VHH binders against a4x776. Designs and how they scored, part 16

Target 1, 306 residues: a4x776
Amino acid sequence: MSTSMSVARSLPGGPVAEQILAEVAQEVTQLRAAGVTPALATVLVGDDDASVGYIRIKQRQAVQLGFASPHVRLPASASQADLQAVVTQLSADTSVHGVLVQHPVPPHLDFDRAMQALDPEKDVDGMHPVNLGRLALGLPGPTPCTPAGIEALLAYHEVPVAGREVVVLGRGATLGRPLAMVLAQKRPTANAAVTVVHTGVPDWPRYTRRAEIVVAAAGVPGLVRPEHLRPGAVVVNGGVRYAGRRLLPDVDESCATVAGAMTPRVGGVGPTTVAMLFRNAVRAARRTRSSRTPVRLPDSGAPAGR

## First folded at step 4 (VHH)

Design s46 (framework vhh_7pa5_2)
Fold by ESMFold2-Fast, scan of step 4:
Structure s46 (fold): chain B 306 residues (1-306), chain A 129 residues (1-129)
Amino acid sequence: as target 1 above (306 residues)
Amino acid sequence: QVQLVESGGGMVQPGGSLRLSCAASGFTFSSYAMSWVRRAPGKGPEWVSTISSSGGSTSYADSVKGRFTISRDNAKNTLYLQMNSLKPEDTALYYCAKGDRYSYEVTYGSTTEYYFDYWGQGTQVTVSS
C-alpha cells in the first residue's frame, strides 16, 4: 500500500533565464541597429580546464546573443601587474562595455585587488564596491547577478514579495548579504521585510518557521529541513555543493512536502545568474548611447551642522 | 577534428529498451570522462550519465538511475547507453558529450551549469504508446 504525498509547486529558473535572455537579445538588436555593437570582454589567467570551459560557454552565449566577445588570455605565470594592466586597458577601451575576469586566478594573484581596478560601469558581476554602494543607496547600477536572478525568478512565478516576511539563511558576500539589500529595495518585486540569519544565530529556525519566503544561501547541503519551515512557505535554494557528481542543495528535498513552492534540485537559480550577467552587459552598452546624469551621493545637509 | 557520432535511437513502446552508441575520434578517448546529455522538445539540456576515463566509476541522474547503464569500450573508442524500462518522459534527442558535468561556480554572481568540451549531433529517442 502506498500513500501519495503532497508536493510543492516547482519554481524552475530555465524559463526565467530564457525570458531575460530574449529581452537581452532584443536590446542587443536595437543597439546594433543604432550603430553600437555591445562588447563583453573575457579574461582568463592560466589554463585550468574548468575555467577554460566556463569561458568558452560564456563566449559562445555572448556571440549567440549578438555581442562582440574579445578575449584576453594571460599565462599562469602572469604577475599581478600584468593582470591589473589588462583590466586597466579594458576599462579605457571605449569599444568594450563589460568585462568578465574568470575566477579563480592562480594562487599568487590577488583577484579582488585586480577587480577593484576595473571601471565600475563595466562590472558585469555587480560585485565592485562602488556598485554595492549604489545598491545600498538605492541608486542605479549593475546588480549582483544571483540576487537579481532570485528577484526575477520570484517575479516570473508570481510569488508575492512586497510586504512579505523573508528570511535569508546565509551572509556570504556574493549572495546572502546583497540579496537582503535587493529584496528591501522600494519596488513591486521587492519591498520585503528581510531578516538575515547565519552561523552566529544559533536559533535561526525560530525565524525560518515564521517566514513566508526562505532563501537558503549557506552552501551547506540539507541544512534546511521540513521542521524549519512554515507550512505553505516559498523556498528558494541559492546555495549548492557537489558530492562527486551529485548536486546537493542547501534545502533538503523532503521540504517539498511542507513548502507551497520550491526551486528544483537542478535548473533553479543557476540559469538566472548567467542571464543576469548578460543583462548587466547589455545595459552597460545601452548607457553609452544615453547622456547620463552623474550619480551623486546625497547631500548630508542640515542647518544645525554637518 | 574532434568528432562524436551518436546512433541507436528510434521509436519504442513504454517499457521497451534501446542501446545508444557514440563513436569518438580526434582525441585520446581513454583519457577523458564521457557523458550522455538529453534535450526534450522545448526544454534545456539535462545531464543523464557520466563514466570515468577507465570505466571504473559511473554516475546517473536520479530520473534514470536503475533503468539506464552507461559503459565504454576504450579499444573501440565507443561510448554506450543501455536504456531499459523506457517511459514517455525519456523522449528526447540524446547527445554524446566529451567530459563531465562541472559544478556550478557561484562566484561574484557568475555561474555555469555545463562544461562539456564537445557535443555530438544527437540521436532521437521517441517513447510512445
Scores: ipSAE 0.000, ipTM 0.143, lowest interface PAE 14.9, mean pLDDT 82

Design s47 (framework vhh_7pa5_2)
Fold by ESMFold2-Fast, scan of step 4:
Structure s47 (fold): chain B 306 residues (1-306), chain A 128 residues (1-128)
Amino acid sequence: as target 1 above (306 residues)
Amino acid sequence: QVQLVESGGGMVQPGGSLRLSCAASGFTFSYYAMSWVRRAPGKGPEWVSTISSSGGSTSYADSVKGRFTISRDNAKNTLYLQMNSLKPEDTALYYCAKDRYSYEVTYGSTTEYYFDYWGQGTQVTVSS
């Protein structure tokens, strides 16, 4: 059935997201059977149309998966104290398992300070300092969504990672830095030799030209070009910008002629990020309520040592 | 003990108006956001509207936006829903619901709602 191949193998995230969400749906069903409805609270500050749209998409997905999805709205004029009060109230509410604050917030608000007040167990973005520390130490916890999504995407498409040379272009807190930690973990889907390059490394192409896997995470449209790649390399578009309605990826489309495999311009990493958000949320609910599963405790009333 | 008592339902022709009231007791009403939720025959609950604790912020389901107005009187511990331009599709049992939070909460298109307490409901029937 094969015809001539003119471009890199595509690595779509849609099928990867579907697999993750099917697992989430199964976990939600198990929790509901045990009398627990997983709850993901969302918070929006302001009335930006794009942010409202993103919240609606997440609410529809939550409903389809069986989550309760309370949504808290604050006016654009809300104070830092108002935002912190909402985060604190949601942290204290035992029936809320995950909390998502829609980014960005208005510039007069300190988003990072507010999020540090959140219970780390309810951090569905995986960005709380406690959870980043857990990641650095190889401990279980909520995982950064995009880095986890990239690991899952590479595993799904059977891209070898263990023992391979991976270059990450960018050191941003949400992708580049935590991705390096993820891909260096001691497990079959990671265990890579990871190099992080950024604006402080002017000769970054020296590194990408020898890499087996290149992940672009800089948010600079067209930064990665064919001359920056090793023939047959796997290329992941992690960073994107928008010009009106058009998505502008960090990797130039012409790289498809040199790369052996590449994420598509649309439907790549993005779907896996959303799926990982819900995976973090259901696992938070499972962790806090698993002890309520009926358990037979033989000899629980027997006196010890008498 | 939290109590929510709805009133003001009834039968009305298409294009008519009704005003629902909910008398709240057993909690500090002015501290909590309040919602209206409806359930049509054979259907699950559908969120209709929410009002913040101060009354300064309101939200509505797309199906009722521009036709319904939610309001509250914190001095009287009472929640209201003014319903205008009623349609046969608005026929449902309408419930007053206490939210867990002081801030405005909306529930999108979900049938899984996060309320502490619901009232007994008041029936609204729009004849076709």
Scores: ipSAE 0.006, ipTM 0.366, lowest interface PAE 9.6, mean pLDDT 84

Design s48 (framework vhh_7pa5_2)
Fold by ESMFold2-Fast, scan of step 4:
Formats: structure tokens, sequence, C-alpha cells
Structure s48 (fold): chain B 306 residues (1-306), chain A 128 residues (1-128)
């Protein structure tokens, strides 16, 4: 074990993911009994070893949960038009309920532009502009996976969030920015006072030193150190990078000497992100079952007869 | 009605070459990725090659890479497979297949290939 697991209270994501996936499995079973086989399509561009590995893990998980798991492979030389055509075709395929395009794609491709072609109802990452707009407005929809995973992780470990000072380090589109929207929602597991800091805030440690919860989301290994934290603070490493096989977190492990609780170096937020992908996918399949049920629209009112 | 008609098979000696053709009709050919799949005697189907709808991207099974070239002529609704340096192991019935999407699709396993429509096949025999 690492020193962070030996000193501060550990906040592992494995048990959190297990709880979420058990709920997903139950819903998949119910949908299959109702004649709907949930399907999560995965798209991989290129043959990067890490991406191949992550797709394989997700495909295995999909099968174990009872999902159909169609997989589309494109060569590293694929054009932007090729990627967008695949995304468009998967959007139109009624047998597919969720679509996951494995990030990153080769650098000559525009991932965000490709995802704009996706049906927002099939967006298992929760990153489509329509779904982010729903989040901003407090409307139901697919939820950004890592932000939702962090909310679930904090709730599972009974970390108080409502009314607490939370500092998010980073403004990236996939974590920092949507996390601020998630944690500001009016519900018991959120309702926080959220401050977002980034490279444009040189004195960001002034904010983290007062925070009850610090979420690191910058993608800079070792950025957060003990001197940046309030004693007893809860520390979540939301961002990680890899150097080969080794996971490099934004939070230095020595923070365990000051933090009251923190996510472990391995098995933290990552498992919850994967679990949330499947939660979004099963909910998408559930929506298709509901939409097949005859819906009576409210009467517009009887016309004034003569 | 979707139709795929393969031709160009035959008997050839090891090291020889053949060019397979597939005439497609009944769908918008230039919208779909196309594949070649083969079945050797006593074996299950093996994916050989795929070409994207535009022809800009191609992929090949490791067993044929560097020897086979897939191509298409969207103006003629025709798919081709140029087979060079043929080996006895290439002996099989070769099928033209219409993909569901603009590129290759698999289901749960890299060895499982799901296509909307398959042709009748053309026999390739490589004998010494």
Amino acid sequence: as target 1 above (306 residues)
Amino acid sequence: QVQLVESGGGMVQPGGSLRLSCAASGFTFDYYAMSWVRRAPGKGPEWVSTISSSGGSTSYADSVKGRFTISRDNAKNTLYLQMNSLKPEDTALYYCAKDRYSYEVTYGSTTEYYFDYWGQGTQVTVSS
C-alpha cells in the first residue's frame, strides 16, 4: 500500500463503482425482461496500447452487465469525415442506446467536432453541449461521468458537501468546469460553495488552504502539496496522467500527512467514471423503452364550437 | 433489394495473383463501408479486409497484410480485392459483405463480424 492509505482516511472508488454497477445490472435485467437489450457501442481510432486496453475493459464490463457491445474500429489514418460518418451512423441505429468514442483520438482528428454529430440521448460521457446545457439548467439528462462519479464517491464515504467550501483546481471541459455545475446543484449530495481556480489564478493556494474539499483536476502530476491544504481537508484526485503503466496523480501522496481523507493513488475516482458510463447507457436504453409506451399528451383544450 | 455478386475467383499456383470483384446493387454503395470475408474448408468465417465508404481508409487481417489490397469504385458500385503472393492457406470461399456502418463493426469479440448482407461467394483455390 502507499503512504496515503496508511495515514489519511482512504476514499476508494471500487466499492462506490460496485454499488453503482449493481444498480445498473438490476436495471439491465428489468429491461431485458421487458424485451429491450441495452447496447453500448464503442469506437476506437488507432491502436494505442492504453486505449485498446481501456476499450477491452469496458467491453468486458458491458458483457458482464448484460449489454450488447458492438465495437467499431478505425485505423489511425482515418479522416475526420470517416469518424463523423461512424458517429452519425451509430446515432441513427435504433439497436444502439449509448455510444462511447475512446479518447484520445489521433492528433489530426477533432474529437469535439466528431461528438457534435452524436445524438445527445446516446452520449454516455455526458459531454454533448445539449447535455451540458441540461446540467446548467438543472434538467434531467446524461450526466458528465467523472463529476457524477466524484459526487457519488463523496456521498458513499459520507463526506459532507452541502454548505461546504469546495475548491476545484482546473477548468478543463471534462472535469473542472462541469464539476462546478454538479456540486452547485440544489440537492443534499451537492449544494456546495464552489470556487474554480486555474493557471489564471497565480495565488490559487490562498483558496485551497481554506477549502474543506479540494478536487485536483489540472492534469499536472504532484501539483497539490501538503502546504496547499487546510489540515483535515478532504482531497480528491480527479485528474491523472500515465507515464507508461504508472499512474501519476495531481495530488502528491505526502498530502496524506495533512488531509483528513483522500482518494488513493490507484482505485480512486477512475472506477466511478467507468461505472457512470454504464449508468448513462442503461438510462438511455430505459428512455427508449419509455418512449415506446403510448404517451397521452395533455389536451390542448376543446375548440370553441359554434 | 440488396444484392452482392462476387467474381474473379479460380485456381492459381502458390505465388500467383487473382483480383476479386463484387458488384453491388440495391443500396447507396458510396455510403457504406465494405468488407471481404473468407471461409476455408471446415473453418468458420475469417475477416480479410475492410474499406471505408470514401475509400480513404483500409484495414487488413494480419494473415494478408502486405499481400492483399482492397479498393472500390463508387461510380461503378464495385468492390475489389487484389490478391498477390497467394499461399495454399488463402484457399477459401471469398464473400463480399455490406457493413452496417461506414467502417468495420464487431460484437463482443474481435473474431465476431456482423454485416447487414453477404454475397454468395467466389472460390479461390491455391494449389501446388
Scores: ipSAE 0.000, ipTM 0.292, lowest interface PAE 10.9, mean pLDDT 83

Design s49 (framework vhh_7pa5_2)
Fold by ESMFold2-Fast, scan of step 4:
Structure s49 (fold): chain B 306 residues (1-306), chain A 128 residues (1-128)
Amino acid sequence: as target 1 above (306 residues)
Amino acid sequence: QVQLVESGGGMVQPGGSLRLSCAASGFTFSWYAMSWVRRAPGKGPEWVSTISSSGGSTSYADSVKGRFTISRDNAKNTLYLQMNSLKPEDTALYYCAKDRYSYEVTYGSTTEYYFDYWGQGTQVTVSS
């Protein structure tokens, strides 16, 4: 019983991201040898400094992995029609395999409407309704990046998930809801009993105190405290906010005194989200090969296309 | 067939000015963004400037910002580059390029450009 035995095991996402990106780099090399250069197009509307910074990070990563990285920049004054025209042009461009539109767009633009015009096969965020429908049905397709990243992080650190009680705090469209669908899939790295709690469940601590795995996805700094956890639980910090330069995670750091394993305040889930975006992009490029297999539905007999 | 023909290059002293023109044919010029790209002796291509299909948006490389002005005349299917305060390092072959979309496309790699068509180039030499 040393003091170190009472401290939670760290679950950093950096090594997980490096492993995923190494696999992506190998697949890019194989595709380039076969005459296909994977391409991830990025779109930015306006000149928000943070968005410019995020795009530059993604472009640098794309180039390092061997992707072509076309970037389309629209002025802040661009109309809805201008944005939709660019998304449509990128959807039709056979040399482009994945498309990322950097959020946020200026307030006068409808981001969701523009994204719904995107070819679902090029949706690297995995958030298109068609791809969420595929996830719900257990069909292959682009996966929501942060949920997939969390699944990979738990698998990398050999955290048992199959048959375990998992509580997800938050029902946001990009994390909480799709994470529940991901972790309920029938595969060794998922197959969990998943409970989703949110503001509509005032006694949510009743559920987290029983959970073997708790994923915070609410975007509320310090929401999860030691008294909300089962001793020895695995805790994943999926939600964060920034106050200036300070990172404000959903899970209070003091939870490390009760948890058996926990993602670090910095370098946790975030790196895995970026890695999953590139995994979606390389898989999209792979699907453009001439031998792409048609999707068949049980009892219908008809392929999805020729 | 798409044709891009550059003109207006020449020899000029440092501090001088030149106006480059690009005559476009074989496509609907007003539907596409247009770019200027240069290649200096012994170097790879360097993007210089882009103008949107309508002319409403322009962008410039840091090396030319404040000195060069890109413009277009959609009625004449012509792209222009006004070059002021020319420096020896501006010495290059200047190419007119047709972009793939109505808005500017840039790339994370300086050795890869996704222009549909490039012109023959026009030589600009800035010497003492």
Scores: ipSAE 0.039, ipTM 0.460, lowest interface PAE 5.9, mean pLDDT 85

Design s50 (framework vhh_7pa5_2)
Fold by ESMFold2-Fast, scan of step 4:
Structure s50 (fold): chain B 306 residues (1-306), chain A 128 residues (1-128)
Amino acid sequence: as target 1 above (306 residues)
Amino acid sequence: QVQLVESGGGMVQPGGSLRLSCAASGFTFSRYAMSWVRRAPGKGPEWVSTISSSGGSTSYADSVKGRFTISRDNAKNTLYLQMNSLKPEDTALYYCAKDRYSYEVTYGSTTEYYFDYWGQGTQVTVSS
């Protein structure tokens, strides 16, 4: 729908996230009825306040959806061996279905090396080399959360993608590059002609001015302006930075005067990324269907048995 | 045979203090993180605190942070919970639990916990 205050149709992610999380909650309920409590373990190294805050938000959401949410904390002084041991222990624990290691870790630690020790089936971020290989080959597996969220957002709002020219601005490992692979897959919500532009392409506006869909994934506030767009194009802001509490998107709000549809400044892609994390987690639980359940606290007056 | 035996509970008035102890046997205590979990009357279980295997790292539920202190004596295979500034809301049966992992593990408001073994519990009652 459109408002009298702008020409571009809004593509909010809130309703998309709500739909995905409702489906996740239903799958969690089905698994619990079958005797399996889906579990998303989170790992934090150090005491960074922002990271602690993000973990708390994810733990609250997990509990609300019916997940068990054990949180493992390591001191900032932890060694590489300590981090890898935690990841290995969580990989071996049949009662844990998904594992999220909160980035960033302290500079002396190799995050990527630690994540490679994780069972690829428990990789809820979809960033393990095995899962990226699966994505490249068109095989099923966890998909990087923001790329999957963008695909879901476009599908929810009935934006045609199949056969369309899509330009992805940015080649970062977590968004631009995997998004190109996602949108080129052979399915109705993808199947696009994808062009990736980046800092190595100085005349990138030549490409965006011809695109039917532009996804900004550079992390540079205000990088995309009206003069860079084809009239009527669909514009998705995947990249953001923050100035205090204010969110600074890659796409300037004035693009609404040229775009046919675009994600809002607040409540766009972000909510879908979080929803996809939980979708990856519940699907991991479905794949394992482990018979091992978490130990429940004994009822008052009941003997412990051992 | 793994055993966890809690002690030190009792009745105190608001603002009072108690020290809980948990005697552990049947496993290499110094190699596992340990936790305290409580169950209040009419409520589900609530994770309270965790201490790493070495004692170098501790975590607390927001409801007890600044008032409770978890500690351990690996030479004596004993876990402790020092409880200060007790409130009526702290009234519960307190359980000592052996964590599945060697590292510190914390839990939110959930009834699902990942512990290998639980103690029998010790009652703490705060009333005026």
Scores: ipSAE 0.013, ipTM 0.431, lowest interface PAE 8.1, mean pLDDT 85

Design s51 (framework vhh_7pa5_2)
Fold by ESMFold2-Fast, scan of step 4:
Structure s51 (fold): chain B 306 residues (1-306), chain A 128 residues (1-128)
Amino acid sequence: as target 1 above (306 residues)
Amino acid sequence: QVQLVESGGGMVQPGGSLRLSCAASGFTFSSYAMSWVRRAPGKGPEWVSTISYSGGSTSYADSVKGRFTISRDNAKNTLYLQMNSLKPEDTALYYCAKDRYSYEVTYGSTTEYYFDYWGQGTQVTVSS
């Protein structure tokens, strides 16, 4: 049965992100009072308009939170050695606590190889193999941003997760796969029975129809429809695509007629991902506890040329 | 040892031109962004311009944009600053500066540079 009525409770990520960022801002203020200015370095290769836009958003947020926001720009023609030299220099720079290399890089560059050269302690995306290994083992470290954001979003809205049947639709490296590891961890906001379905499981609706929570993480617009859901299920739009300026979520909006709660088309998971990036960055700075003395313009480390 | 040697300064009348040069040695010049920084009498240092390691991108302070042109010759390990339409306010000691990073760096909504070495400077005096 189709209807234009929205019956599902909305699970916006904006308030969740605001709560996380308020905690980050407090920690930044405390670190600055102790003589440490948290620094999140961003690296952009080339002039892809979307990537430039995303970096500018992250830089504005960093400055507003009290972070130093060093930005390294490389031309589209940069070599693999050029990119790795920048990552290596930022890894060695004690004044830099977190590093973000904006994906994608030009096709001739190996993004994963460049990121593996980064100090795992400065990995703000939580995607370094060392940090994914820490996640798999239940050890502390930087967390994958979108999975952590979804966990926080469910907790904020008081959605029970522990002991519940959760289906993750998608096995992508940045969301579906690490989300399964996050939600299976032994803690009150996780501890779920997690099933991962993907293109290799043609009868995936059999699993989503019995699930208490469904997280769509496939990046396929409109993939999840009302007939795929259990009445009253909680539905999270983790995957989105853009058609021009329009967000196309994996979950069709008509699912609001069957779901008990659902993330909105705009302002859902996205804001929480950005907030988690800054949480990883401030925690990296907190772990150092050393004075950040980045050389400013003019360079105070230069010999007194006077 | 990193060494930066500036030259090309001098006395010039308002509206005149000067070309500054900086000879670099002791490091792989082609791997580092380079900058010009000036210090006017009684004032603190002011960043003027930066050029990326390849010469592919350049940045300028608002006060000099459209009048100054930064360039480099990686084969000769030399940095240049072409100064046109000079004003009395341009009177300063001009320093060549090596960036700590191999590439251009910006901070937040403004550009900031980490310099790990400076030259001795070359004096530019714009009369009246």
Scores: ipSAE 0.000, ipTM 0.233, lowest interface PAE 12.0, mean pLDDT 83

Design s52 (framework vhh_7pa5_2)
Fold by ESMFold2-Fast, scan of step 4:
Structure s52 (fold): chain B 306 residues (1-306), chain A 128 residues (1-128)
Amino acid sequence: as target 1 above (306 residues)
Amino acid sequence: QVQLVESGGGMVQPGGSLRLSCAASGFTFSYYAMSWVRRAPGKGPEWVSTISWSGGYTSYADSVKGRFTISRDNAKNTLYLQMNSLKPEDTALYYCAKDRYSYEVTYGSTTEYYFDYWGQGTQVTVSS
C-alpha cells in the first residue's frame, strides 16, 4: 500500500543564511585587507544556560568570519547603572563596530533604556529608537534581524510580496511590529498590503483566511491551524517556543496540507536572523573606515533603500 | 605582530611585595581579557588571575586571593599584578598571557581560558 500527502513547498532558511554569510565573509576580507578588523562585542547578563549557549555559537561564528569577538559578562544581580556603563564603554571604544546585548536580561533591568546608551551606529539588532525611527521613515539603517531575515527568505525563494495581502500575527517589538514596517516599504521585496492582528483582535482568522502570506509572530505553539489559512497561502513561522530541545512553532505542522509553501519546523527563519546580525555588524565596520585613508566614492546614482 | 613584555620581577623576602607589569603591542589590548600564569621549577603552568577587557571583572586562583590584585591601563596597553604577602610557594616565572578569544565566560567562578600568546616571563623568587 501507498500513502501520499499533498505537502507545501519548503522554504528553508539555511541556504538564505549561507548566501548572506558568504557576502559577509567577503566584506570582512576586504576590510581586513584595508587594515580594519571588524569587531562584534557581545554582552550577557546573568547565567541562563540557553543565553550562554547562544553567545558561544555567535562568538564561534564571528571568529570563523574573521571578526574580533570581545565579550562582557555581568552577574544576574547587576544594576541598571552597571549595564548602561558597559554599553557606554563599548559605544566609546573606536575598535568596536557592533554591540549585541543578549535577550533576555533579568526582570529588574530595563533592556530598552540600556540600548539608548548605545551608539545607534553600533546597534546590530536594530533595537535602538533612532534605528526604529529610521525604519518607520523609510531611511537607511540597521533593521531588526528577524524581520530582515524573513524579507530575505521570501525573496530568495521567489515568493511574490509586492501588492500581496500579508497578515502578521503578533505585535511584539522585535518581530511583528517592525516586520509590518519592513513589508510596507516601497521596494520590490516588500510593498505589501499588511494587516497586523494580535490578542486584541479575537476574530483574527477572518484576516488570515484571506491572506496570500501569513507570518506567525505570537510565540504561541500551534496557534495557526489549517482552518485558519487560504488554500495555497505562503506560511512563515517567525514565532517559536522550546520544550527542552524540541522547537514548538506557532504554525501547526498540519498546515502543510493547505499551504502552498511554508518554512520548515527546523532550519526556517532562525538561521537568517543570525546571518542578518553579522551583516549589520560588517556594515557598521565598513562605515567607520578612516577618512584619512584615500577612498573612491561610488557614482551618485546609488539606489535608495535596501 | 603580537608582543607581550613582562617586567617587575626580582628577589624578595617572605611577606614582601612586588608589582609586575606587562607591556602589550600588536593587537587591540582593550578588547581582550588578560591573564597572569606562573610556572614553578619542575611544575606545569598554573593560572593566577584574569581581568576582563574593561577591567570591570577580575578572578583569582584560591592560592592568591586576598594577596594579589590584577589591574590594567588600557590607555597605556599595560597589565599589572600587585603581589603582597609573598610566600616561598609563589616562587615562579610569571607570564603575561593574551586570551585566544576576547572572552570572560563567568564572573566570580571558574573560567575557561584559551591563551594564544605568552611573553618571555619575569622571574619572582621568594627566599626563605
Scores: ipSAE 0.000, ipTM 0.203, lowest interface PAE 12.7, mean pLDDT 81

Design s53 (framework vhh_7pa5_2)
Fold by ESMFold2-Fast, scan of step 4:
Structure s53 (fold): chain B 306 residues (1-306), chain A 128 residues (1-128)
Amino acid sequence: as target 1 above (306 residues)
Amino acid sequence: QVQLVESGGGMVQPGGSLRLSCAASGFTFSSYAMSWVRRAPGKGPEWVSTISSSGGSTSYADSVKGRFTISRDNAKNTLYLQMNSLKPEDTALYYCAKDRYSWEVTYGSTTEYYFDYWGQGTQVTVSS
């Protein structure tokens, strides 16, 4: 006597990201035709090779989409005041529509404190307290990138969300908590019955075993196992941790034997996060109906004084 | 008070040379990238060249590449533009421009430049 095993349908984020970026490219083209060049400024502190690589990828993507891509580099020895001055100056620059400060910054700097100096309208990560408040109130604004990316990924793959039982494992500020707010919004791609579980809920498997959708957002490698899932459930891996160079996902790969659909280990949620960053940036540019575009040269003559 | 004062312009024959200077004051010169910008009669402004705060990186407009050399002396707070093999098309008012940021700023393939201060300009006329 044997039971048949199911192989989970893959939910790759690459095609989702491509669709979102194509929409961004169209919006950029429309803005440029109207005389507005969207600009995404990037800030890097220090010379960490991984951070340099991530910034270069984002700059290349920005240019391909038609964005202006000013880049500010500060030395690893920069002070907190230096970083905050950069963020403040970019906030005041009317030709800059979005600002991305590459995480991590050197250990002597407070990243979160620096971000508080940023104009909330230029917050392309969607993590500024003002924008999280807008999300909580159902108001328009930049959305947290990974939560928005997960919503788009589920919609793209035609996973029903409205009226469904969704369990989010984790209550972290960047994913679990804002994802619960996103998926509870009154719209066709959300409108779910959302349960958030965390370390304070020791019998969390009681909830995931009944869930139609499980999103792992804990940053605990191998936390979600087959015995924690309802047969046929949709499983989204949003949380990862590195052990040296190895990427360790929250969802054990063996869950593919029980799940009806699952995000892949490579090319899952990550690409959608990057695409949402650019969507936030182009929408910031669209909000500035009379904003000055980055120009090759100023039109004004010599300034007064000598 | 930021102040940029250009000098060294004049009238030269085609194929001649001129060296422009810009004396800077009112800011930490060694912390800012500097540029040369020109305005030809009846035309809009055209970016000519940029030099990084340390002098380690330079860039040029295609129209002047190989003929012009930008340099700086941070000890003297002075920016220079050595102009060789001058053409009638180089006739313009030449401005010294201060970058908006004290950090190195890279503008991708869009080639937009951000300046917060320009000098009064120096006239260069190339005629036979």
Scores: ipSAE 0.000, ipTM 0.228, lowest interface PAE 12.2, mean pLDDT 83

